VHH binders against UPF0145 protein MJ1413. Designs and how they scored, part 9

Target 1, 103 residues: UPF0145 protein MJ1413, of Methanocaldococcus jannaschii (q58808)
Amino acid sequence: MGGMITTTTPYIEGKKIIKYLGFVHGVASVYVTVKYYEDVKDAYERALRESEDTALIRMVDNAKKLGANAIIGINSNYAMVGEKGDMIMVGIYGTAVVVEEDG
Below, E stands for the ipSAE of ESMFold2; O stands for the ipSAE of OpenDDE; V2 stands for 0.75 times the mean of E and O plus 0.25 times the DockQ between their complexes.

## First folded at step 4 (VHH)

Design t08 (from t01 with G99D Y100R T101Y V102Y R103D Y104F S105W T108Y; framework vhh_7pa5_2)
Fold by ESMFold2-Fast, scan of step 4:
Structure t08 (fold): chain B 103 residues (1-103), chain A 123 residues (1-123)
Amino acid sequence: as target 1 above (103 residues)
Amino acid sequence: QVQLVESGGGMVQPGGSLRLSCAASGFTFSDYAMSWVRRAPGKGPEWVSYISGSGGDTLYADSVKGRFTISRDNAKNTLYLQMNSLKPEDTALYYCAKDRYYDFWSGYYFDYWGQGTQVTVSS
């Protein structure tokens, strides 16, 4: 069981925070392009998911570089930019910590 | 029609190497993140590795970190997994997956669209 625990909560039930490593974030931007085989709404959903996934991966990688095994207090900010609102920007951030079993 | 076709599996001895490939079609490959997921006999799926659409970001499960390398060739619509220092516990059916949702911790919430390629590490 290794890996990175990610949560929006300020603590992890059953775990004790033994070290705070600081804030971490990941940012991504994706242009919305509508494929010939999809609806406009599906294209925007795809761009959102791609931007979210990339931002999350970047945040997790930054936390790993600090020696974290968990990220708590995760939040996301979203923006659409351009005259047509055709670029999705996502920022995901949280606090990198080291946790151990509580007990 | 989205298609993912895995290849490159086989039987190797412990300490050996294999390179898996996944040929993608039916979607704009460079727009999507990709993952490798494996399933050992009698066990649930285990996420192995992730690569972003551009190839600029990669992530690995702790069990394979330092031994496996994920890469992609967007011009050829192909995903790769270079597997070095293989262990008996790496024996599994390996799937190529288009990531709809990223969930690093769970490792199990992916849509597999390939048939998988068998990797057997045995002496």
Scores: ipSAE 0.011, ipTM 0.220, lowest interface PAE 9.5, mean pLDDT 80

Design t09 (from t01 with Y100R T101S V102I R103D S106T G107I T108G; framework vhh_7pa5_2)
Fold by ESMFold2-Fast, scan of step 4:
Structure t09 (fold): chain B 103 residues (1-103), chain A 123 residues (1-123)
Amino acid sequence: as target 1 above (103 residues)
Amino acid sequence: QVQLVESGGGMVQPGGSLRLSCAASGFTFSDYAMSWVRRAPGKGPEWVSYISGSGGDTLYADSVKGRFTISRDNAKNTLYLQMNSLKPEDTALYYCAKGRSIDYSTIGYFDYWGQGTQVTVSS
């Protein structure tokens, strides 16, 4: 394997935490642009999805670079920023750890 | 129905280059992040690269950083992977994946994978 287990819980049932590597996070911001064929609601949902996806993958990539195979205690924060609330920011964070491999 | 069709694979010598393409249909391409994932013989899937829906953000696995470049053409519903300085270790079936699909077992429910395109780096 070499996969990354991600969880909001402070442990992974059935797996011993071998090492704590510390705090990890991923942050992303995306401008909301309304395309001619969509309504404002769809544009915001698209921007939110892009911010979430980017923040999450950045956090996972950062944990992987530390040698982690799991992230525990994950939480997320969302903010609308910019002159007219036209940018969505997402921050996702957790604790990078090494858990024992199965087998 | 969502369809992803990869192409551009082939056989190449170490140090060579290849450009992979993925033609997407059945969804609003620009609304979704895309990834390249590879599977070497006898091994599980390995995430290679990520690009956000707008193309404004990209990420690479450490094993390919500096050698591979991910890009997209939202007007043509096409994803690309430019592969330079290829190594024998890059030999794998390469898949285009919709969304945040990665090789991480708990987070990596792939929405959709294509059929893959074979890349073989020999000698």
Scores: ipSAE 0.090, ipTM 0.509, lowest interface PAE 5.6, mean pLDDT 83

Design t10 (framework vhh_7pa5_2)
Fold by ESMFold2-Fast, scan of step 4:
Structure t10 (fold): chain B 103 residues (1-103), chain A 122 residues (1-122)
Amino acid sequence: as target 1 above (103 residues)
Amino acid sequence: QVQLVESGGGMVQPGGSLRLSCAASGFTFSDYAMSWVRRAPGKGPEWVSYISGSGGDTLYADSVKGRFTISRDNAKNTLYLQMNSLKPEDTALYYCAKGYFIRTSTGYFDYWGQGTQVTVSS
């Protein structure tokens, strides 16, 4: 119960993969709303961060349910959807694994 | 410059309720997701709950789902955790965290507060 290790790398230095649990992902969508004190660029960046955060935590929650303590090979995809491109969608995915100290 | 100050902990009997608060400063609170994390004696940190920057999305650990409610007041830069139907197993030091622990390679949160103690006595 040390938390979940997340990485874009295919392995974790100092760790040995002892079990592969399979593909995991998380998807989130957030509507872009522009606050009075920000410009459109800032609003989109904020929406992207919120969508990424939610997608990532959903992926981790799915990995925890499989018994994983790490996710490797993490990648992300994003899209702007809706009639005016006013919703940010993020998909984050990786491979859930169980790792232990190497050696 | 990021500061997080937790409060609202205390002693309560099983089945009781407590409401935790976290006062945030040093960053634009509404732009960031927030989490509650707890540490029981002799154990590592356990993620409890998540809320997105807007408050539109929430997520809970299975151990607290249906009993705890996370919320935020972006006008007051304050995060809350309403804890109902408390169990002895909920006894822990509760931390407010900016973001989610998985953002770090080690699985630990950056920008934790000092924590507030919750003790459920039986």
Scores: ipSAE 0.012, ipTM 0.442, lowest interface PAE 8.3, mean pLDDT 83

Design t11 (framework vhh_7pa5_2)
Fold by ESMFold2-Fast, scan of step 4:
Structure t11 (fold): chain B 103 residues (1-103), chain A 122 residues (1-122)
Amino acid sequence: as target 1 above (103 residues)
Amino acid sequence: QVQLVESGGGMVQPGGSLRLSCAASGFTFSDYAMSWVRRAPGKGPEWVSYISGSGGDTLYADSVKGRFTISRDNAKNTLYLQMNSLKPEDTALYYCAKGYLTRYTSGAFDYWGQGTQVTVSS
C-alpha cells in the first residue's frame, strides 16, 4: 500500500481508470511572516510553498474520503490577499479516480 | 543529510495517553511540513497527521480526529504527537516524515528512522 498517485496529466501511464469519483479540491491560506535573517521575497516564496503543500494535502484527504487511489488533472491557482498583500491563498483541484494496472 | 529520530512510544492501556517526539536535523526544519505515519501489524502504512512548516495548519486522519494533536517546536527542531484516548486499533510503529507522502507516485513510503512502537492493550 503506497498512497495516492497525484498528477497534472489526464491519464496515468500503465493504469486504467475504472471509476470517476468527481471533482476534489483543497484550499489553504498562510500569512507571510519575515524572519530576521530573510529577504521579503524568500518569505513570500516560503509562504506560497507552505500554502501549496497544505492545499494539496487537504485535496488528497478529500479524495481518500471518496475512496480514490489517484487524482488526475491537478491544477492550482494562488492569490495575494489582505490590505498589504500579506496573505497567500492557494486553491488546488483535480479529479478523484480509482485506477488499476492495465491487463 | 536528513535525520529523523522518533521516541516516546511504549505500552499503555486503552484510554491512556502517550506523547511522541521526533528530533529533526540536516535541513531547515521550519521551512518544511511534517507528518506522522503509522504501520499497524499486518497492515500497510497509514497517514495519521500533518503540520505545516509554521505550525499554522494541521490535518488529521478521521480515525484520530479529536484524540491526537500534532505540534512542533521550530526553535528545537522537534515534532510532537500527543495521543489521548488510545484504542487497541492505534497499536502501530509510528514514523515521522518530512513533508507529505502523497507526493510519491510509486506509492512507496520514505521513512527516516526506525520508528517508535506504540502498543495499546490490557
Scores: ipSAE 0.219, ipTM 0.606, lowest interface PAE 4.3, mean pLDDT 84

Design t12 (framework vhh_7pa5_2; at its last look DockQ between E and O 0.04; V2 from the best seeds 0.00; counts 0 for: pae E 17.1 > 2, placed apart)
Fold by ESMFold2, look of step 5:
Structure t12 (fold): chain B 103 residues (1-103), chain A 121 residues (1-121)
Amino acid sequence: as target 1 above (103 residues)
Amino acid sequence: QVQLVESGGGMVQPGGSLRLSCAASGFTFSDYAMSWVRRAPGKGPEWVSYISGSGGDTLYADSVKGRFTISRDNAKNTLYLQMNSLKPEDTALYYCAKGYTWRYSGSFDYWGQGTQVTVSS
């Protein structure tokens, strides 16, 4: 159990769910800033990566607070937000659970 | 105390329409972004739609784009979801969720009891 198991599927092969702990969510947003000589496309991809990493960490932390060792049914959504469309928002969510070995 | 009360669910045939409402109290409604989230039987929760505090920015999950419209009436502290061209896969318990700021829909610590939408022939 070194880390939180995360999956988009409703179950984890080789494990059984022994407790459902509830909905968990992580959201992050980052302003897109274009660095000198950087393509705009690359700036958006970098901001996306930062937002994804942060949102995932936040969701995992929320699951840990509930006592989970896994998150199932993970889904995500991405959007451009802000007054000028210059922020990337990433929302990641799932169901926090406790699992144990099936066999 | 923050309260969110969803209503307007029901049974409809495929292709039908429903309008969901969420009555909000216990906070300054216009200061916060709002979302709709749904949970289908046997599946995890799925984010559906987002609207900023002012109502100026809206977002939709790909599965509902072009069919669902989120809106809000800040004078009435009410969030809405107009659902058109409903499909069996839209069957779920629908919740409204409060965000932390009008531009950011982070941590949904408050949600209602949900309203059931069933699309069956």
Scores: ipSAE 0.000, ipTM 0.127, lowest interface PAE 17.1, mean pLDDT 80
Fold by OpenDDE, look of step 5:
Structure t12 (fold): chain B 103 residues (1-103), chain A 121 residues (1-121)
Amino acid sequence: as target 1 above (103 residues)
Amino acid sequence: QVQLVESGGGMVQPGGSLRLSCAASGFTFSDYAMSWVRRAPGKGPEWVSYISGSGGDTLYADSVKGRFTISRDNAKNTLYLQMNSLKPEDTALYYCAKGYTWRYSGSFDYWGQGTQVTVSS
């Protein structure tokens, strides 16, 4: 399988980009479960982390489908959604590329 | 400290089934997504399946989709992998892993010691 290199930078130190495969993204939405937390902020922080993790794995999966071994220029955003504002939606975006492998 | 202990592995014939378990401790289990990863002899690690902290989202590698099912019981701090229609190519040491998937070139925060699954006639 090999690892997927992920970075927010447009380059990877010591590696050349062989091929650009295109835009990739992952999106996830998670309901905030407040009832299990004494402080509501903890519930929201947990939901945010879960959304980020889920969105990230989806983006990586999409990159792998393209044959990528790296994702560069990664950026993210989030929003509170739902009629009650009780859902966190996270989007993670980047460019799937093929970089040279280590010798 | 974080601990992950896998169990449920064994030897089965092709077409058989196994159910793996991973007992987690040392952290708030429900706050973290979990994954199963396997390592076959002479090969690098292969991601198998992912489940979000709440269990609301699941993902599978194409090689196991339709055959494996990941689940979790947050009340018991336990991660599961139901493995059906097993194939010889599923033979591997199976790990449960914590953390952001593929963070830092495919690393996870923590891995268990693994449980051996052998599929052979």
Scores: ipSAE 0.021, ipTM 0.394, lowest interface PAE 3.6, mean pLDDT 87
Fold by ESMFold2-Fast, scan of step 4:
Structure t12 (fold): chain B 103 residues (1-103), chain A 121 residues (1-121)
Amino acid sequence: as target 1 above (103 residues)
Amino acid sequence: QVQLVESGGGMVQPGGSLRLSCAASGFTFSDYAMSWVRRAPGKGPEWVSYISGSGGDTLYADSVKGRFTISRDNAKNTLYLQMNSLKPEDTALYYCAKGYTWRYSGSFDYWGQGTQVTVSS
């Protein structure tokens, strides 16, 4: 996984796209749980980080299973869901591709 | 500042079990996802398993799914990997890794020193 190139750009300078493998995404949701010793703001930021990280690794794993070595055009969406907006949901998506050096 | 210290590796026969531990310090452990990554002789690093900061979400490489279980104890700042039904192809140096970042090639923030697992009769 550590060798997967990830970028928000539609191409990678110095690389040539050899194959388009298609749309990939990762979705995660985390309940906001406030610890007795922390601010509510810190609890939300922790939940957001956890949801984002989980969504990201799921997307990378999905791309790897398709045989990709890069994901381009990455974007993310964030939503507060649940009965009182107490769950952070993150969706991260992009296009899985196979790239090689231009030379 | 960040330190990750792995332990629990050893030699075991095929079908055996081992439990790896990773002691973390220098950061707020519960705020970060953790992973196990392994490196077999002559090969590049292979991601093995992931656990979210709270422990609510886990993910496994297909090669270990159903055999390995990742867990964490946030009160003790410790990450675990329970390895069951070990196979010779699981032989590798196992690393504890902190988080996942948007580096050019996509990678983990920090890796520990590693603990050796050898599966052989």
Scores: ipSAE 0.480, ipTM 0.765, lowest interface PAE 2.1, mean pLDDT 87
ESMFold2 (binder alone), look of step 5: mean pLDDT 82; pTM 0.839

Design t13 (framework vhh_7pa5_2)
Fold by ESMFold2-Fast, scan of step 4:
Structure t13 (fold): chain B 103 residues (1-103), chain A 122 residues (1-122)
Amino acid sequence: as target 1 above (103 residues)
Amino acid sequence: QVQLVESGGGMVQPGGSLRLSCAASGFTFSDYAMSWVRRAPGKGPEWVSYISGSGGDTLYADSVKGRFTISRDNAKNTLYLQMNSLKPEDTALYYCAKGLSIRYTTGYFDYWGQGTQVTVSS
């Protein structure tokens, strides 16, 4: 669960970084499968959401293992791979830190 | 007026082949992705295959992957479906569909044609 703060910013307003734990990332890949009741665009968007969620969860879990309570500077990369461009690959990365209230 | 006219269906024995065609008019064909959709007796519509406007990307339903090939000729405004190794389960009315705004489960599709019947029986 948790107390994990995730942000694309290099700091968290009202918080002080007391420890840098290092680089963390999560990667996920999902094959696009088109159901008969949806169009191809919907299938790609669904696969993208699934890949994003999985990559984010994996990154958060890796940060927790390091003892982090926040991840800063989050960025993401997206790729369509596979013979038919039918696999969505997502990489999400950031810096695991420990933060506390500023004063 | 958008028009789609399917042809090439017929009766064939299991293991046989058929090539379906869809003649498109009333829109800039190369700007739109195209799909093949089929409806078997007593069943809802099933998406079969997709091709991007340029023809660079194709996708297939698992049930037809490796047996069917979708292609297009943008100079002739024509979409094709080459069907090989046909099975009785492929028996259906086949429809040409324009674009990616198709709602299979509701029976409403953006610019369906009238369909062409494919019957696979021994």
Scores: ipSAE 0.000, ipTM 0.085, lowest interface PAE 17.7, mean pLDDT 80

Design t14 (framework vhh_7pa5_2)
Fold by ESMFold2-Fast, scan of step 4:
Structure t14 (fold): chain B 103 residues (1-103), chain A 122 residues (1-122)
Amino acid sequence: as target 1 above (103 residues)
Amino acid sequence: QVQLVESGGGMVQPGGSLRLSCAASGFTFSDYAMSWVRRAPGKGPEWVSYISGSGGDTLYADSVKGRFTISRDNAKNTLYLQMNSLKPEDTALYYCAKGFTIRYSTGYFDYWGQGTQVTVSS
């Protein structure tokens, strides 16, 4: 179908921005849990993917509530928190916009 | 190859309940977030619910919040959607969707199943 266009660029080539709806964000945090069948590196990568996915869908959901069909200028912040660095936090934000649809 | 097979749809009266299932194969199920998306007749797709790979985080569209519950059984590679207090407005083809990606300029779910039809009518 089409879904929500998401990009780190400040514009979408070939699509006119019709309306700027404002800043949107999503945040998530996940504890790193190492399963017996995986290396520590794999466990961190899995936790990072989960944090990213959760933050991204929260941002997309917030943009949809504003009536957006695209998010531009996406940026991300990553942090490891706790004395052990055992929780991965991801914050992601961008600008919700309405762009011309394909004709 | 990635395969998602939805089931559990059917016809039900307003106020009734249905439980949808999605059997996943071809990827490490617990590593990926999953979603339910629906498409009503004559309308575009509407995201319904999200669950993280571990099951620790869930999100719901405002239209279904309090009525639907998303869950997963990672040992069985299965995603569920428990639908309670169904309304005629919930009539749609329901799709199981895998993951989220911004690598491409459009869309955000990298795979959809074939869908299962839910019809709510008296």
Scores: ipSAE 0.035, ipTM 0.493, lowest interface PAE 6.9, mean pLDDT 83

Design t15 (from t01 with G99V T101R V102T R103T S105E S106G T108Y Y109A Y112I; framework vhh_7pa5_2)
Fold by ESMFold2-Fast, scan of step 4:
Structure t15 (fold): chain B 103 residues (1-103), chain A 123 residues (1-123)
Amino acid sequence: as target 1 above (103 residues)
Amino acid sequence: QVQLVESGGGMVQPGGSLRLSCAASGFTFSDYAMSWVRRAPGKGPEWVSYISGSGGDTLYADSVKGRFTISRDNAKNTLYLQMNSLKPEDTALYYCAKVYRTTYEGGYAFDIWGQGTQVTVSS
């Protein structure tokens, strides 16, 4: 479906790391806006999902630009900021690598 | 609320061409990778093509590689699929999809909110 393997592990079983391309990250922030048809809890969950999805795709896109086909060691940070905790920030990062089958 | 509206489908002869469009709203279009996914009669969904948020990277299923071209216009929040050399086996309902996740084996998860556009290749 896509050519990018993503994992929190430091290596991928069955794969050989043939090149390290370096640190990659994706950062996103989304303001929470409550729609007339949703609960406040649902609005926060939607904002979190949108922020996380955007951060993840930005990281993947940055890794692809470096020529990577995998990201290892992925970690994520979540924060609620603003005077009322009304903005959700997500940072996702990892190491971009090139992997191939180990045999 | 994410909205995706597909258009451009129709009936064509084998060897013909069509250009599909997908108008996106409700999210920052340029921040998300997009894909085309199709569902043939009696079959499950099949991923067709992928384009990164910047448009710098594209990927294609082996069945369409060399015949289809995915592109995007981030200023117009629109995704395109140029389909050339169409075959009867390309007959399907085509959906555009927002890519929201990557998976362990290089797969992608999709959020599909469009109604789809029908492509029929016959006689």
Scores: ipSAE 0.000, ipTM 0.188, lowest interface PAE 10.7, mean pLDDT 81

Design t16 (framework vhh_7pa5_2)
Fold by ESMFold2-Fast, scan of step 4:
Structure t16 (fold): chain B 103 residues (1-103), chain A 121 residues (1-121)
Amino acid sequence: as target 1 above (103 residues)
Amino acid sequence: QVQLVESGGGMVQPGGSLRLSCAASGFTFSDYAMSWVRRAPGKGPEWVSYISGSGGDTLYADSVKGRFTISRDNAKNTLYLQMNSLKPEDTALYYCARGYGIRYSDYFDYWGQGTQVTVSS
C-alpha cells in the first residue's frame, strides 16, 4: 500500500486501532533566504512551510518503518534558531498505529 | 488549473538508466514539496521519493535509495527522477505528485497522468 493517515485526534472516525507501535517524530530545519522579489514575511512563511513539510515526511517515513498505516495525536513545535535567528526548526510527533476499517 | 505532465518513461534492460521529467503549471512550484509515486500492475501506489520546495531536503524509499536521485529546477517548474541500475521490480507507472502522500484517499493534492517504465530483458 501507499499513503498514511495523519491526524491530530487520538482516534480516526470509522477506523479501529488494532496495534500501538509507539512514539514517532520528525525534525527539520530550514535557513531563511529572502529572495529579491519577496517580502521578509513571505520568506519566513515559505521557510516554515518547507520545514513543516520535511519534518512531517520524516515522521511518516519513521512510522512506515515501524509498520504503521496511521499516526494519531500529531502535534508540532517550532523555533527560530541559528546565529542570526534565521533558521526555522520544526519538530513534529505523534503515535504510530495500525488501523483497520471498523466493522 | 494545476497540471502535472510526466515524460521520459520507456523500455530498458536491467542495469539501464532513465530520467523522468514532470512539467508543472498552474501554481507556485517552489512553494510545494513534490513526490514521485509508482504503481506496479496489481499493486497499490508506492511512494518513491520526496523533495522539499527549495530542493534542500530529499528522502527515498529503501527500495530505491542509492539508485534513484530526485531533483527539481524551480526556474523551469520541472521535477526530475534520475533512475540508475534499474531492476525488473522497478517496472511500474510512475506519477509526479504535489505533496508527499501522507494520507489514504486524497493524500496528494494533485497527480500527473503517469509515465510507464518497463525493465525487461
Scores: ipSAE 0.235, ipTM 0.622, lowest interface PAE 3.9, mean pLDDT 85

Design w1 (from v2 with V11L S35Y P45L A61P S75A L93V S112R S113G; framework vhh_ozoralizumab_d1)
Fold by ESMFold2-Fast, scan of step 4:
Order: sequence, then structure tokens, then C-alpha cells
Structure w1 (fold): chain B 103 residues (1-103), chain A 122 residues (1-122)
Amino acid sequence: as target 1 above (103 residues)
Amino acid sequence: EVQLVESGGGLVQPGGSLRLSCAASGFTFSDYAMYWVRQAPGKGLEWVSYISGSGGDTLYPDSVKGRFTISRDNAKNTLYLQMNSLRPEDTAVYYCAKGYTVRYSSGTYVSRGQGTLVTVSS
């Protein structure tokens, strides 16, 4: 099905790493806007989820461009920036690799 | 129950344009990122566009960048894909998808529709 395997672990059980392609990351930022039907906490959580989704797909796209079929050792950093902490910034990073079945 | 219904596919000549639509129901559409994914004959699934829940961020792989535009109308729970400068290699079944395979394991999306066929040939 050609999906990208993503994991926080340093290897994938049952898979052999056949090539290390290097560091990949994705960065995204989203302004917090509060909709009439939600409270402020929900608005921040939505902005964080949106920023995380965008950062993740950018990292996956960067790994795909290197020829990877997996990303291992994934980690993330989060920040609130702006005068009122009204922009959520997310960085997600990992190591792009090529894996195959063991045996 | 999440439901996604694609439409707008058809036969088009190289260099032509098509606009795909996806009608979404069963979830709060504006709270979720949406994807267009395609499967060409004999090949695996390939993502072709991403849009964040608000519509503030979009992303395209190099294979379609500059030719395809994803957009959404959150008031109408509808996702769109404007496809310009179509090429024979764009021939595929196009799916509207909620969620991404990287969150749930390799090779799967949380939900996708039944698809709409796009054929690019003379």
C-alpha cells in the first residue's frame, strides 16, 4: 500500500534497516482562533493538532523525497510564540531509513 | 459513521483540467486535516495533497506541485481538488481521506471514500 512507517523507536521489530538516509524534520505554525462554539482550551488543542498534522506530513514528504520507506527515532518540540502565546509552533524530526523484512 | 463520497472524475485529454469534490458527513469536518490520495493501475496508494482543518496550510508532493490545488468549504463539509495540466501518469482512482497512515500504521488511512476514476488519455 506504500505507506510511510513512522515510529519513535530506534528500530522496527521484524524489519532490517538496509540504509540510513539521514535527518528529516517538518515545521509548522498555526495561529489560534477561537470559534463561537468552542472554549479557549479547545481552540488551543485544535491549533496544536493542526500544527502537528502539518509538521508531520512535511517530515514524511521530506523523507519520501530521500527515498525512505520509514522514519525512526521520531521526536517533537512544541512552542507558543507571539505576544499572547497565540501561535502554536511544532517541530517534528527523525531519521529517514530504508527497511526490508528480516529473512 | 464517517462517510466520504467522491465525484467529478472522468475521461480528459492530456493538458486538460478536472475538479474533484468530496462530500463529508458523520464528523466535525473543520476539526480534521483532509487528504487526496490516488491509486494508479497496478500501483500502491500515493498521497497527492494535504489541507489542514482550517485550510490555512496545504502541501503537495513534487509530482503534482503547481498543477493541483486542494481547497475546502467547511460550511458545506466539502473538499475539492482542482487538477490542471493533466498528464497520462495522473490516471488513477482518486480517494478523499480523513486521517493519515503515519498515525495508525503503514498502508492505512483512518477513513477513505469509494473513489472516483480519472482517466487521462487521447
Scores: ipSAE 0.244, ipTM 0.638, lowest interface PAE 3.9, mean pLDDT 85

Design w2 (from v2 with V11L P45L L59K A61P S75A L93V S112R S113G; framework vhh_ozoralizumab_d1)
Fold by ESMFold2-Fast, scan of step 4:
Structure w2 (fold): chain B 103 residues (1-103), chain A 122 residues (1-122)
Amino acid sequence: as target 1 above (103 residues)
Amino acid sequence: EVQLVESGGGLVQPGGSLRLSCAASGFTFSDYAMSWVRQAPGKGLEWVSYISGSGGDTKYPDSVKGRFTISRDNAKNTLYLQMNSLRPEDTAVYYCAKGYTVRYSSGTYVSRGQGTLVTVSS
C-alpha cells in the first residue's frame, strides 16, 4: 500500500512524469535526550535520525494529500536550534508528481 | 507536568505473553524517545527497550531481543511493550521512561510512573 517513490533525482528511470503537483516539504524538531546506555554523541545521532524520519513521513503524507505517487528532487536541511543547541530541526523537501510506466 | 501511567502487568506462566501500556501526558509525546526499564526484586534498574519519537528506530538488549517488541501510538500518547516467550528472570516491576533534555549528561531517566508488576512463575 501507498506506493510512494522517493528520490533525490530529477526523474525516475523507467517512469514518465504525467503531472506536476508542486512543492512539498516536511519539518520536524526533536529535543536531544541522553539515555544511560549511550554517550552524548550517540544521543545526538539518534535525535538526528528521529528528526529525519519524522520529516520524511510528513513530506510523504503531504504529497499523498495532493494525489502524488512519487516525490523527485528531494533535498534536506539540518539545524541545531534552541537556547543551548539542544534541539535538532530537519526540513526535507521535493516536488510531488504523478508517474506511470514509460512506454 | 509530566505524567506516565503504566498498566497491563500480571501473573503469567513461563512461555506466556503480556502486553504492557503506558499512558503519557503533560508533554508532546511524539517529540521524545521513550524507553521501557525494569527492576527485579533486589536488583538495580535494567534497560529493556527503546523507541524513537517517530517510531522509526527501536533497540533492545540481548536479554530480550527477539522476544519483546516496543511500539507507540502517537495519536493516543501511548507506549506499548509486547512481551512473548516470558521467562522467570523477566519477573520485575516495569516502568516506561522519558529521558531529560540535557546537553552534557547521560545515564539519567525521568520516570514518573508507578510501574506495573510482571510475575513469571511456574
Scores: ipSAE 0.007, ipTM 0.129, lowest interface PAE 10.3, mean pLDDT 83

Design w3 (from v2, 15 letters changed; framework vhh_6fv0_2)
Fold by ESMFold2-Fast, scan of step 4:
Structure w3 (fold): chain B 103 residues (1-103), chain A 122 residues (1-122)
Amino acid sequence: as target 1 above (103 residues)
Amino acid sequence: QVQLQESGGGLVQPGGSLRLSCAASGFTFSDYAMSWVRQAPEKGLEWVSYISGSGGDTYYKDSVKGRFTVSRDNAKNTLYLQMNSLKPEDAAQYYCAKGYTVRYSSGTYVSRGQGTQVTVSS
């Protein structure tokens, strides 16, 4: 398995950007379903963790396909859709780059 | 050092079952959530399931819900994935990982274990 640095910062301390590969994103959606043993807050948090993790992994995979070893400037958008607000949609995006040690 | 050793993969026909295991060492296993991730040939890394350190919370990728069950035995430092009703789309190299698969770290975002191969065909 390869490595991938992911950060919200526009650079990585101790690394230099040697190539910009461009915009990458990951999108996921999960229905919020309240199980018998949980309340609405717990169901929301569970769905959010699942959709966020899935979106993040998809973004990493897309960056890897471009030959990147890091993603910088990561940001996230969240939306609740459906008549009951019962689906969480997560979009995560950033810039795929190639970095190397600068010292 | 964190060490993770996956096993239990193999060849099954569609509709078959497999149980994967992950033996963990080098850290206090019960203090960490664990994940299963998979990678099919010519596809990216895909998160499959999550289990909290206590085992009280589990989460699954939508396409495996109702078919896969993640569990753990903290006394044995072992993570499991019971896979039922396997589909061709489930064929992949399976890896276990400490916590969530994506981390803000230099050099790795998943387990360094070799993984275990799951093949689904007739």
Scores: ipSAE 0.000, ipTM 0.141, lowest interface PAE 12.3, mean pLDDT 80

